# Ledger of designs, part 1: VHH binders against Phosphatase IMPL1, chloroplastic (IMPL1)

All scores and structures are predictions.

Target 1, 311 residues: Phosphatase IMPL1, chloroplastic (IMPL1), of Arabidopsis thaliana (Mouse-ear cress) (q94f00)
Amino acid sequence: VLSEVSDQTRYPRIGAKTTGTISPAHLLEVVELAAKTGAEVVMEAVNKPRNITYKGLSDLVTDTDKASEAAILEVVKKNFSDHLILGEEGGIIGDSSSDYLWCIDPLDGTTNFAHGYPSFAVSVGVLYRGNPAAASVVEFVGGPMCWNTRTFSATAGGGALCNGQKIHVSKTDAVERALLITGFGYEHDDAWSTNMELFKEFTDVSRGVRRLGAAAVDMCHVALGIAESYWEYRLKPWDMAAGVLIVEEAGGAVTRMDGGKFSVFDRSVLVSNGVLHPKLLERIAPATENLKSKGIDFSLWFKPEDYHTEL
Unless a header shows other numbers, all headers, positions and changes below count from the first letter of the chain; Kabat numbers aren't used for antibody chains.
F, E and O are the ipSAE of ESMFold2-Fast, ESMFold2 and OpenDDE, as the mean of both directions, binder to target and target to binder. V2 is 0.75 times the mean of E and O plus 0.25 times the DockQ between their complexes.
Where letters were taken out, [cut] stands.
Atom coordinates printed by the task and the answers are left out, and those that the model quotes come from them; centres of patches stay.

## First folded at step 1 (VHH)

Design h01 (framework vhh_8h63_2)
Fold by ESMFold2-Fast, scan of step 1:
Structure h01 (fold): chain B 311 residues (1-311), chain A 119 residues (1-119)
Amino acid sequence: as target 1 above (311 residues)
Amino acid sequence: ELQLVESGGGLVQAGGSLTVSCAASGFTFSSYAMGWSRQAPGKERELVAGISSGGSTYYADTVKGRFTISRDNAKNTLYLQMNSLKPEDTAMYYCAAGYRYGSSWYDYWGQGTQVTVSG
C-alpha cells in the first residue's frame, strides 16, 4: 500500500544544506535573541495611545518599526559583526562578501499594529549563500487587554518549534476542508486583480480564505497546522525569509506561485501543508503564468548586488 | 510643517527625456519612504516609482526600464529621471512621502508638476 506522504517531498527543499563555519544551533540562539529583543520593543508600544489622525498613527508605527529594527541590528552586529544585513527601513548594511545575510522585518503587519489588531510579528531570518539557515518569528496574540506572544523557530534540517514544542503542518487532504490564507499588496495592478479572482474562486471551494495582513504570521499558522496554505504576490525577502523555513521544517511545501523552485528573492510564494500543494497549483499556476504573459515582472528583487547565492 | 514641492515638468517630444524633482522640508527626509505617482486625464492615480528610506526601489510595469527614481538625502530632494517618453506618460506627477512606499502608505502629497508628451 502506498501512502500520499511521498507527494509531500516532491518539491525542492529551500533550506540551506550547510551553515558553513557557524553551527545551526548558534545561528538559532542569535535569531531567537534578535526576534525576542525586537518583540520587547513592540510589546512596550502595543498599549500606547492611538491617535485618530493618520499622521499620529503613522508616527507611532514608524517610531516602533525603527526602534525594533535598531534593537534587532544591535543583537546581530554584537554577535556577528561581519555579516550582511537586509532590513526594510535600514536598507543593506555590512560586508557583501559575507555568506550570511540576515533578513529582518522588525514589525510585520504594520496596519494591524496601528489598529491594535492581533495579527503582527517580529520576523528574523538568516540565509547562508541565499538559502534559509535559521529563523524566528515572534507573533503577537490576544489584542488589547490580553496581549501575549507566541515564538516560532527553525533551523534548516532541524525541524520547527512553537514555544519550544515541535510543530507540524496539518494532514488536511481536500481543498473543501481547508482553511486558506492570502494577502494583497496595496498596488491595484494585474497581480492584485488576479489574486482577487483566486480569492473568490478559493472562497467558493474551501472552508474559507483569510486576509490577516501579516505574511510571517500567515506562514507560521500554516506551519502550526491551523491553516492549510498561504499565497501572495510581491512579497519582499524580509516578509518571507523566516516564515518559509518554519513552514518547510514543519513538513510543509514552499514554491513560487507558478510551481517553480522558490528563493526569498522571488516575487511570489505558495506555502502549504504539502499534500494540498498540487491541488492549489492547479488553479494558481495558470493564473501566475498568465501574469507573466501580460509582462508582469517576476525577476529576482532586493538581492544585495554583490551577495553570492546558490539559487 | 511637512512640505513637498515638485518642479521640472513641462512639454517634451515623444522619445525624449525629462527629470522632475521634489524638494522636501519640515521632516527628517532620510527617514521617509518617497515616491512618484501620476494622474493622467480621465484615469485613476497610479504609483509609478517608489524608494525606501534604505534605498530599495520599486517601479510600475508601465515605466520599468524607462524611469529611474533616486534620492539625495543631503539635499532633501527626490528625483524621477524619465527616458523614452511616450504620449501615454502625459500626466500630473505627484511627489509622495510616507512610512513605506505604496499608494496606501503615502500620507503626504505635493501639489504636482505637469508633464506633457507630444507626438
Scores: ipSAE 0.000, ipTM 0.246, lowest interface PAE 13.4, mean pLDDT 87

Design h02 (framework vhh_8h63_2)
Fold by ESMFold2-Fast, scan of step 1:
Structure h02 (fold): chain B 311 residues (1-311), chain A 119 residues (1-119)
Amino acid sequence: as target 1 above (311 residues)
Amino acid sequence: ELQLVESGGGLVQAGGSLTVSCAASGRTFSSYAMGWSRQAPGKERELVAGITSGGSTYYADTVKGRFTISRDNAKNTLYLQMNSLKPEDTAMYYCAADLYGRGYSYDYWGQGTQVTVSG
C-alpha cells in the first residue's frame, strides 16, 4: 500500500478537463443517442433464430455487428460531420485534425451474443484531445425469453448514471470481501500465464473472480457497485473508452496495471472502487513489471497518427 | 506481436485451382480462430472462409463447395485451396486472426496476396 487505510491514495483523473466548443451536455445527448440506436439494432437480432451450424451463427453475429456499427456511425456523422471515429480493427473515419475522437464498439461480447448469454453491450465513448469526455453503454440483460437493457452514461466531471439514476462504486475496503472480474485473450503468452496466476491468487483471497466476457459490461458493473474491480491486459480503445469514464465518474479509480496514469490507448487497465486500488496493485503491479522485463510490449496502440492528444 | 504474411497468389485461368497460404509468427497460432477475406477493386472486403481452433469451418455462399480452408498448427500456417476459379474471384486475399475469440471479429490482418482469374 502506498498510504494507510485511513488515508486514501489518489490517482490522476483520466476524464477531459474541458470539452472545447461542444458542451458536455451536448456530447452526452449524442453518445446516448448513438448507443441507443446501435442497441435497437442489436435488440432486433437477439430473438432471431440461432442456427446450430457454424455458418448461421457467424452470419448473425457479423450482420448484427455491421448493422449496429452503421447505425452508430450515422448518428455521429449527422451530429458531428467533422469528428474523427475509431471503429473495430483500428479503422479510422473522418477528419484527422479533429480534437474529438469517437471510440465505438457496436457489439461487445460477440461470443455471448452468439450463444444468447446475457452479458454483451453497445459501447460509445468520445474523447477530447485524448481524454474521455462523454460515454454511454447499453447493457443487455435477462437473456432468452426476457431480454431487456440498462443504459449507463457519464460526462467528465458530471457523474455517472444508470437508467437516469446516479450510481456510485462500492465502499468495500477489504479484498477478502470483494467480488472481482477479469478477462483473458486466447494468446497463450507470458501475459496470459501471468493473468491466470493472478486469477488463482485473487480467487483464493477474495469472494471470487468472474470472467463474463464483455469489458464494457464488466466496467459498468464496477461503476454500479456490484463488483469491486476489473482488470485485463491488451484491451483496445473501443473496449475501454466508455467504461473507464463511467467508472471514474461513479467515484472509482482507473490506472494501468502497473499503477501508472491510464490513457485509452494503453494496453492494460485496472479499474476499482478506489478504496481497494492500492491493495490490488500490491499484487498486480509487480506482475505487470515482470512482463515488461520479459519484453511484453505495453506501448500505446491504435492512437490515430494525426490525432492531437494531451496525454 | 502477431505477424500474418500471405503468399501463393498469382494469375490463373478460369476453371483452374490455386492455393494461398498464410504464415503466422510471434504468437501461438493454435488457439486462434482464423479466416480469409477478399477485396476486389471498388468493393468492400468480404469474409469468404473461417476456421475455429477446434477445426469447424465456415464458407460464404459465393465460394461454398469450391474453396477449402485448413490449418497446420505445427507449422503456424493457414491455407485456402481454391478450385473452379471464376473471374469474379479476382481480388486481394487477406489472412485474418480472431485473437481474443470475439465471435467473428478479426483483430489482426495480413498485407494480402493478389489472385487474378482470367477468362
Scores: ipSAE 0.000, ipTM 0.188, lowest interface PAE 13.9, mean pLDDT 85

Design h03 (framework vhh_8h63_2)
Fold by ESMFold2-Fast, scan of step 1:
Structure h03 (fold): chain B 311 residues (1-311), chain A 118 residues (1-118)
Amino acid sequence: as target 1 above (311 residues)
Amino acid sequence: ELQLVESGGGLVQAGGSLTVSCAASGSIFSINAMGWSRQAPGKERELVAGITSGGRTYYADTVKGRFTISRDNAKNTLYLQMNSLKPEDTAMYYCAAYPYGSRYYDYWGQGTQVTVSG
């Protein structure tokens, strides 16, 4: 019903309005180099032997994460020595007063990586004063015997690309024709229970709901137009920073799961092709408000203490 | 596998101090982000403090300025120093790890009970 209207006109955009003294093109060049360099490390590890024990898989993942993170950090530090970096595996590094915050996930979808399942990625985003400025995600595809990658990138206001080609979200305007994606945490609290109910309901009324296990991949699939929406509670900044910009620049909509203006430090995300966003919120927003009434905390989290934001 | 064991809880009077600790085994502690969550009777579990492998800290507004999180990588131990305790701080305190590549903090063990009387 809203195929003619971009939901970006209905929902606040999340991308940075300015990038300060560093151009979006320069930020993108470094973001792409960082993601590519981490992905080269991960690619070297995809065919290493997998032990069936948790200890063997843990060692492989830990070694790969460390090496990928080290490679990404080297690229960022050599180009911007004074920037602040938030890495999943390495924590906070650099000048906490910087306006530029790099959010890196050196291996998103580690369970998938550990099992050789082809749904994992290297994700690098950079924020300017709390708002996404540039992003790149290198997705691993194919799986055993045929590993390959595809690269996603975006700058705020610059559009989204996959392997150098412009991409756009789908134009699907009915939930019954949609392929949806979600994810679940390890903690079986009210948010988990609520999302299981949403999963059951949306599975029944759509073409299906996927649980792929890598948030950056999930968001890139929405941006690519091969899925219509992704939502999840309790994601961290490094899970979201790159993917949300790629979705928005591909013409999609990004909000909290209550429909409010999204920031990378929020505890819920709903991304969609835009036209379906109001229909999805009709069910998701009341469920999220009910969680707030039950005492689930949706305040900002993992924002570095001294990091200045214009949210 | 990362194994976490909490200890150091107990009964303290309002205004007092207490340090709880978490011993980690079975993984490379120094590369993991670590945290403390708590669950008070009738309330949801909340993350109150976090510390990254690089030493950067996060605190919930309810405890900021009163609680200090720290880590000892040589001993594979995480600490939470709690000062100016209030009856409202009464809760079961759980050690949390952000395991390698997981999008969620995992909670391991039975926690340690902190009771603040007043």
Scores: ipSAE 0.000, ipTM 0.255, lowest interface PAE 11.5, mean pLDDT 84

Design h04 (framework vhh_8h63_2)
Fold by ESMFold2-Fast, scan of step 1:
Formats: C-alpha cells, sequence, structure tokens
Structure h04 (fold): chain B 311 residues (1-311), chain A 120 residues (1-120)
C-alpha cells in the first residue's frame, strides 16, 4: 500500500540519518566481522561442560561470554581504535569523546546457552551520536546434535538482510492472527506483574505469545516476519541496539512501550510489523502509564556520561 | 542535490491520451518507490498511482484501468501514461519519491509539477 506523508510520520525513525566520516558499508563490514568472530567462540563452546557463575545481582555469565566479548573487542579495536564500546553490565572501554558507540552483547540468552536450548545469539550494534547506524546478530539454531547459525544485518537506510537475502516484517493486520513475543527480567516487581498480565491478555486474543529468552533473537524474528511483535520492560542498550535497527530496516516500527520515541537507552521497547503497532499500544501504553504512576523509573540508563547524543 | 523534474503536461481533448514523465537525480532511483499525485483547484491532493522498487503498482479507483505507471531504472525516469482522459482529470500532476517506514511506503519529496488540462 502506498500512502502520502504530510509533515510528520506516526512514529519517528530511530536509525542514524548520517554516519559521519565512516561509511555505513564500512561500519557494516566491521559489525558483521565482530558478531561472526564472537559467534565462532560460542560455537566452539556449545557442547563443552558449562561453568556458570553469577555476575552482578541477577545476571548469569559463563567463561564463553567472557571469551566471546574478548574476541569481539579485539575486532572492534583493531578496526576503530578510537571508538567507544559499551559491553554487558555497563562496562565502558575506549574514547568517551567518540561519536561512535559500540553496543555489544557477546552472548544474549545465557540461560538458554547454559541448558543447550537453541535460542541465543551474539549481538553487535554501532550507534552514531546515539542513533543506530549498523547492526549484526548471529542467531544459534538447531540445538544439541545439530547446531547451526543464521546472520542478520542492517544499516540505517540500507534495509535488513538474513544470510544475505532481504527480509521484511509480516503483513498481518489483526491481533487475532498474530504470533507475539515477550520477555521477563529477574526482578518480580510491578513491571514484572504488569507484563505477566499483558502476557495473559495477549495469549487470549492472539495465536499465542512466546517467551524465548533472548531479546536480539526475538527482535530478529519480528524482522524476519515469523512473529508480529516483541515487547519487554527493563532491557539494556546491549540487548536492543542491533535488533531495533534490524526491525526498523525490515519495515517494522520501534517505540517505547508508552508509544513515545525510542532510544537504545530507554527501559522499554515495543517492536512490531508496523501495521499492528497502534492496536498493540492500545493495550500496552495504558499499562506502561500505570507503572509510571506507581513510581517505576523509565529514565534513560547506561548512557556513557560523556557520550554525545542527538536523541 | 535531490531533484524531480516533471514534463509532458499540456492541453488535451476529452477521450485523448497523454504521457507525463519525471526525471530523477541525486539519489539511487532504482531503490525507491515512486508515485504520481495530482491536485485540482479547490480539491485535496490525491495519490493516483505508485510503483515499488520491485515493479508492483497501485492505482486509485478514479484512474484504475485508464492510467499506467511505469519506471525505467536505467534512465532514472518515471512515467504516467494517461488514457481516456476526462475533464475531471484536469490537475497539476506531481512526481513523488517514496520513503519506506513501518512496512509502508510514504511520499516525502515532490517535484514542482506539470499541468494537465482536459477540455470537453
Amino acid sequence: as target 1 above (311 residues)
Amino acid sequence: ELQLVESGGGLVQAGGSLTVSCAASGFTFSRYAMGWSRQAPGKERELVAGIYSGGSTYYADTVKGRFTISRDNAKNTLYLQMNSLKPEDTAMYYCAKGLYYSGRTYFDYWGQGTQVTVSG
């Protein structure tokens, strides 16, 4: 369907309008190399005995997570020694005055990885002045005895690819025909209980809601057109930076769960095929506003102190 | 510099045919959806035809079966072939460049237009 645009779009684009002195193609080459290099480390470890330790108050980490991160960091530093890097747990490396911020999740879905459940990924995104510029996600599929991967990628304004082929969100226009996805954090607070109620309500009115446990995978499934939407509270920048660009470049919509303009430093995300976005917000936005009235903090987080943004 | 330059408008008798063209420059033409909108005096602007980068087309009910949109990616040119013209087709015709967002194509840039006048 073609439509005229007046002065405004319904939902603002989140992708960077320019990438400065570094071309989108060059950023893409490096995000893909970084994600694939991390994925090679993860692939070598999928059948190894696991040594799981707690890192921070609620997150699980493995030796594989740390090795994947080291491999990704080496690729980024060799190509862009002056860029800023934000890793898991908010670890910051590099020049804080850089316009380029790399958001790295070396192993998204650590619980799934620990159990050998086939829903985890390596996710690498790069922002230019706060806005996603290029992204790659390497998804692990198959599981024990048959592990494989597929690679997603995107640049701002360049479209989205899966294994080198263009992808687009679904055209599903009714919630009752939709397959939806959500996730849950470890804290069982008002945001958790609110999202459990949304899970229950959407399960009743849609074809079903999945809870796979890897945000980057969930967003890539929306971009691929095999699910219609994903939403979650309390995601960090490394959880979202790559996946949101891939969704937007596949033709999807990206907002906060209150319907406001999204940045990767926000604490909630709603991604969809676009067509269903207003219908999803009809139920999700009031629930999110109610959480604000209960004192749940939705201010920006994990933005490096000196990082310049055009949000 | 992005430019869309329309040509081929003019005065035509009812029942006649006319082709308007749009020369595009300053962007990678083949990667964008393109369209034609028109506006008659005292009326709102109407999207009459659109063509996706892959070649799929859209037509408004008012022109379906009479107008044909086409593109030549090698020449960076968009065409609108108008057959069986009616006096109510009289309007300024604008070439438009598409913007892809949220699974839909919108038009975010227009040329200066070319006038088509159909007399009875």
Scores: ipSAE 0.000, ipTM 0.104, lowest interface PAE 21.4, mean pLDDT 84

Design h05 (framework vhh_8h63_2; at its last look DockQ between E and O 0.02; V2 from the best seeds 0.00; counts 0 for: pae O 14.9 > 2, grease 25 > 24.2, SAP .759 > .668, placed apart)
Fold by ESMFold2-Fast, scan of step 1:
Structure h05 (fold): chain B 311 residues (1-311), chain A 119 residues (1-119)
Amino acid sequence: as target 1 above (311 residues)
Amino acid sequence: ELQLVESGGGLVQAGGSLTVSCAASGFTVSSNYMGWSRQAPGKERELVAGIYSGGSTYYADTVKGRFTISRDNAKNTLYLQMNSLKPEDTAMYYCARDYSKGWYPFDYWGQGTQVTVSG
């Protein structure tokens, strides 16, 4: 058993209770190498010329995304040839009978990357029977003239690190003293308009709400204790798998936006510093229930066919 | 200029088959995640099938085993082959680019093609 009860969360832990025959340390070594290898590809591209035309920017993003994914896939396959992989670009690769599912986002925050805005990341998580087991996120900081990275990592029950140092969520206990983060999908439907209203409401009652545009970065900022919460509708497994474990291992709470037990295959997430979680749900959970009543689909998605889960 | 043009919709009897197509201009289909979404009256838009840049595919549980997404890179065209059609498949079908990742500009949608299944 790798997971333990935290005094900093009142919600069910999402991290894997065991990692089977592969040790957490070995999984961590490989997720860190995979994320670092992808990040090296992305770093080579950060100073390439940014064309004003859509085609030039799209080609740069697509080429970088594919090269980063190929580099990550090579690391995973060399170490675990029989594991199942879900990559944002390549889709599902490998053995569906594997208990281990790698969720890879080779370039999270593609719009930010395209503009040279310093909020994007490489995100690699591995699940054991559907539950996060190990994670690494390499965040890009600084921007033009001063690019650098921060590396986040965690194992289930092992705590969270940033650049080798233990990190913990903030102890902020009032929404009016909180810095919050959200994101928006590109579909302008009921979920989008509801989240715009939540953005307006929370902006009014907190120190502010940020819309940075990279889910893995946003979750790592909560884990680091520099923001108190992140929530978003319509996230895919590769958007969330690494970041949610890093938040939980830093002492934070992770649920669906209705307050229910979170799965990486859920379409929404609310992460927080734990102590604020019930206060955030007072506003977010009713809004989420209203969306369900309007026919917005919150069923599990992107779970590979025949992948065995203990959700 | 970016454009997606769907065709091939129509009226079909329950149990029948239909193929819809999407011709793309201004970008390369093989370089992007491409998908098919549908919207029935009074329901949200649902992603039913997607094809990743690398060629892997995704299908919504409602259509798995019945629908097949494919592309012709030489023609820069996306296809959705629909078999064993049900009245519940009646919807406007939209072709979309980069549905798995929003991109600037944002996701591009065609005008749609109506599929009506009688039975």
Scores: ipSAE 0.059, ipTM 0.550, lowest interface PAE 7.0, mean pLDDT 87
Fold by ESMFold2, look of step 2:
Structure h05 (fold): chain B 311 residues (1-311), chain A 119 residues (1-119)
Amino acid sequence: as target 1 above (311 residues)
Amino acid sequence: ELQLVESGGGLVQAGGSLTVSCAASGFTVSSNYMGWSRQAPGKERELVAGIYSGGSTYYADTVKGRFTISRDNAKNTLYLQMNSLKPEDTAMYYCARDYSKGWYPFDYWGQGTQVTVSG
């Protein structure tokens, strides 16, 4: 990747080649229902008061997160009793012999939710043999006095939709005209420090870099074409599984931050409108290789041991 | 107020065993993802073990087979049993609620407990 100079270079697709024995339409129906059902739980909570004790606000966040996950799990298990599920709160549940793995983030952007800042989502992705097959993200927008949602969805090979309308990444072909997004983990380690440097550098040369606080939302904004790219280190499968498919099905590119082929079980992701991907990697890939030389672990993580993949 | 208090660290010979404990207050350990991280001097902090609210566990490859995470719901306490200890395990050990999902952008960790493995 460090030797590539052409933005015509295509990147390997990351979506599943098939949805297996379950039709794309059926998977999409269930993944959308799951995400919307979780979002109904979250929507009930956005109307609750925030000017309360710290303990009361912490309980609200925790209760909402767990209730959203429970609602999502009920939908998945009702429709597919044998599927494997990886949920942020509940861990690994189900039959490890299943080809299907559901990656669930019941509340992406918990700090934003706690503050009523309108950038958080429910994110549900389902993998077939390790590759995203269907996805839905329900994004919360507007904020206090004006809460609303919009639903992103995709199936592998079926394109990406927002509220039923087909969406595409932007056509922006210069970093100088790009709006970029990144995020930071809570550990202030070498990956964090490296990304602070990337943030500083890209802010200097682009139309700006946003730090919005919800990975699934950030990727949906790239898919919608209102931002050109998003990158982050140290993400977990439930942070990424849905958003990456939505970006790819909107015509975008998805790689690891070293430029290699992305897996949902990787610890980094770069998504973009495609055209800008090589230019972004010119800076991002060397920074990521430097982290690897310092011993930062980029091996797969959270992959269930017995879950069969074609990665 | 949420608090995590680690204890049980100390000096141990290579090949020995040690259990560190983490008493939690202000929240229920069994309802949350809990973990043990360690940091050796000059090294990055490393998540070595975790336990989901549903009981599933995670272990870093460097400790798998030697370390066991557990919890005691009645005492609201998280444990890390460390067996077959090596000098490379020498570090400050921190108990944490998974800080990537903390309600505020901060970690819920205690002051840590030092584990030193001689020989």
Scores: ipSAE 0.000, ipTM 0.275, lowest interface PAE 14.0, mean pLDDT 87
Fold by OpenDDE, look of step 2:
Structure h05 (fold): chain B 311 residues (1-311), chain A 119 residues (1-119)
Amino acid sequence: as target 1 above (311 residues)
Amino acid sequence: ELQLVESGGGLVQAGGSLTVSCAASGFTVSSNYMGWSRQAPGKERELVAGIYSGGSTYYADTVKGRFTISRDNAKNTLYLQMNSLKPEDTAMYYCARDYSKGWYPFDYWGQGTQVTVSG
């Protein structure tokens, strides 16, 4: 197992130190197969006509989500019948006594998908006792008349791959030369407002801030080195589990937005190429303090009951 | 057209119980993730409970063991049974579809139902 060089002196690693009784290679094989299988379902749906009623479009999204997740679950259950699953659509499935938790987003970027706008993905991650062990993200690229995919994958300590090739975060060491990414939830709460202010600030001091619309894709772009950072509030475990491992294994840094140790069950995430991470945290600090002063909750959420973690 | 209508709120004494309901139209409750959120004056809206299409449930730590989310498929209605209510539970309670995903516009949310717990 080859380990990637990272700035471990500054930020603790989030990847699993062990995969227990299952080999990392086997986990990777299954997670890649699962993501691929889900992506095939999405690919069949992506070319369906969009000139339909609002209800029809909503149904298309819902049906595609469900079908993708079902296909993914079948792969996981076939290989690991006793593992715990946390899916966006199906919720919690399995025995909480398992050390393994699969976090599945069968279609990340549903708005993009609905409009035929590129930048959505299938995201599958597996945790060992709460820490990401293996991950695969299938990103949909191109657009109408030219849809394609690229596949990101990683194992803890094994590096990050895109289409089977080793990838690394950028070496950009100045915010003014950085391309940044962020996302927004649909609730216009304090976190949303705060992030809008951050969006404005970082737009002013960087080369730009993209709003792509899919957390898994955003993180993979950081891992690929074509963006320097991504941050967002109120993401769910299935949104983050795969992407954060891929970034870390690509040599990047992962923390909460307050700089604390990250868990997939956190309500904030900041990923970067590592070099910029301290500078980004410094700029985010006032916003974080403001949220804290308002009593905004940053406690863990969506952690399955009785699931054992070593966080 | 999607619609959610909350009901069942009211005044209840501490330690009491209350059930709020959410009648849905334009979609099937059992085929979607459904959730209850609440917002107290001066506080952020928070997810209280969720039920996945598969039937599994999620609860905030503050309500675990006290609240139960359920659905009646025949009535296409979502419920939140609240037991052992506390003054801290006082809030406007909102019902939502696919709350965690946020795909659907918030205008499909109901107007909420007020729950007030007296100490």
Scores: ipSAE 0.023, ipTM 0.356, lowest interface PAE 6.1, mean pLDDT 90
ESMFold2 (binder alone), look of step 2: mean pLDDT 81; pTM 0.812
ESMFold2, look of step 5: ipSAE 0.000; ipTM 0.267
ESMFold2 (binder alone), look of step 5: mean pLDDT 81; pTM 0.808
OpenDDE, look of step 5: ipSAE 0.000; ipTM 0.277

Design h06 (framework vhh_8h63_2)
Fold by ESMFold2-Fast, scan of step 1:
Structure h06 (fold): chain B 311 residues (1-311), chain A 120 residues (1-120)
Amino acid sequence: as target 1 above (311 residues)
Amino acid sequence: ELQLVESGGGLVQAGGSLTVSCAASGFTFSSYAMGWSRQAPGKERELVAGISWGGSTYYADTVKGRFTISRDNAKNTLYLQMNSLKPEDTAMYYCAKEGYSRSYYTFDYWGQGTQVTVSG
């Protein structure tokens, strides 16, 4: 059993307080196996020839996504045949009355994977009654001629690990010394325009804002302490489920971009090292409230219809 | 040249049905997830339905049980069958193709749209 690493009390914790009949250690064992198995499929594809035409790259991406998801699903179903699974590729699979929901991203950062750029991951999270219970992310590093992986994991209340070693968020206490991360969807609406303005404003006052293109990697980098914060609008449950638990268990803070209590079914996330969280919300929360006034919908999404949550 | 061309929109009475279709060209249709989004004046664009390359489907809570997404890979065509239409379903409906983004339900290319108007 790991010691708890998060001492943040300013923002509500999102990790599950109990995991029901299945122990956190057993959930961790299976979530790590699932993520590793998907990552082995992705690793077989990293050195395949990159045809820069859209058709050739898309076929490689699609085939790799399919194979990775199939491998992950096999691990989950073999260990928990009655659990509910939400995968980006296959939608909803299994018993919607289950308290356990597996949120699977078999290849996060598909554009980066397509180009051989070393910022993509396999991300597997499991929720208990809507709250993150266990998580693993396998990050791909190095790039062409030197591919390798870094494995992140966490259980609710158990702390966060990278390659078996305990990790923690940074102690950076000023935005002017922070390295920040954000991301953008391809829908160029008011949320996109607002986040471009936040990107500009934070670039001017921080050490810089990165747009790396893989949400799970971005959150793991905050947990590892090599970046101070990540925020993005319109992320889906599979983009967030694992990374948010890893950040919280590394001592970070997780909220919606309006500062409210986060769930993986929310349409925005702000993760940080905790100490910078209020400073970031001073600009981000008013911008997000303004989007609500303009009619941008922040209601829950991608929550399976009959899935019981304690949100 | 990649193209998505929607058709089948029109005026329909509340409680009625309508099917919109999308003709796709310039890419391997069967290898991509496809979707339908809609946008009404003064509102954000909403993902209504998605279908993976393998036929798995997603529906927004607002349309679940009323709308059915389907694909015909031989004809490179995507369909949305809309039943029990409500005035709030009035919108421009856009066909969408998945991109290289981190999710099959994140789309990077949209058609010109087809208008659906539901009167009461």
Scores: ipSAE 0.000, ipTM 0.260, lowest interface PAE 10.6, mean pLDDT 86

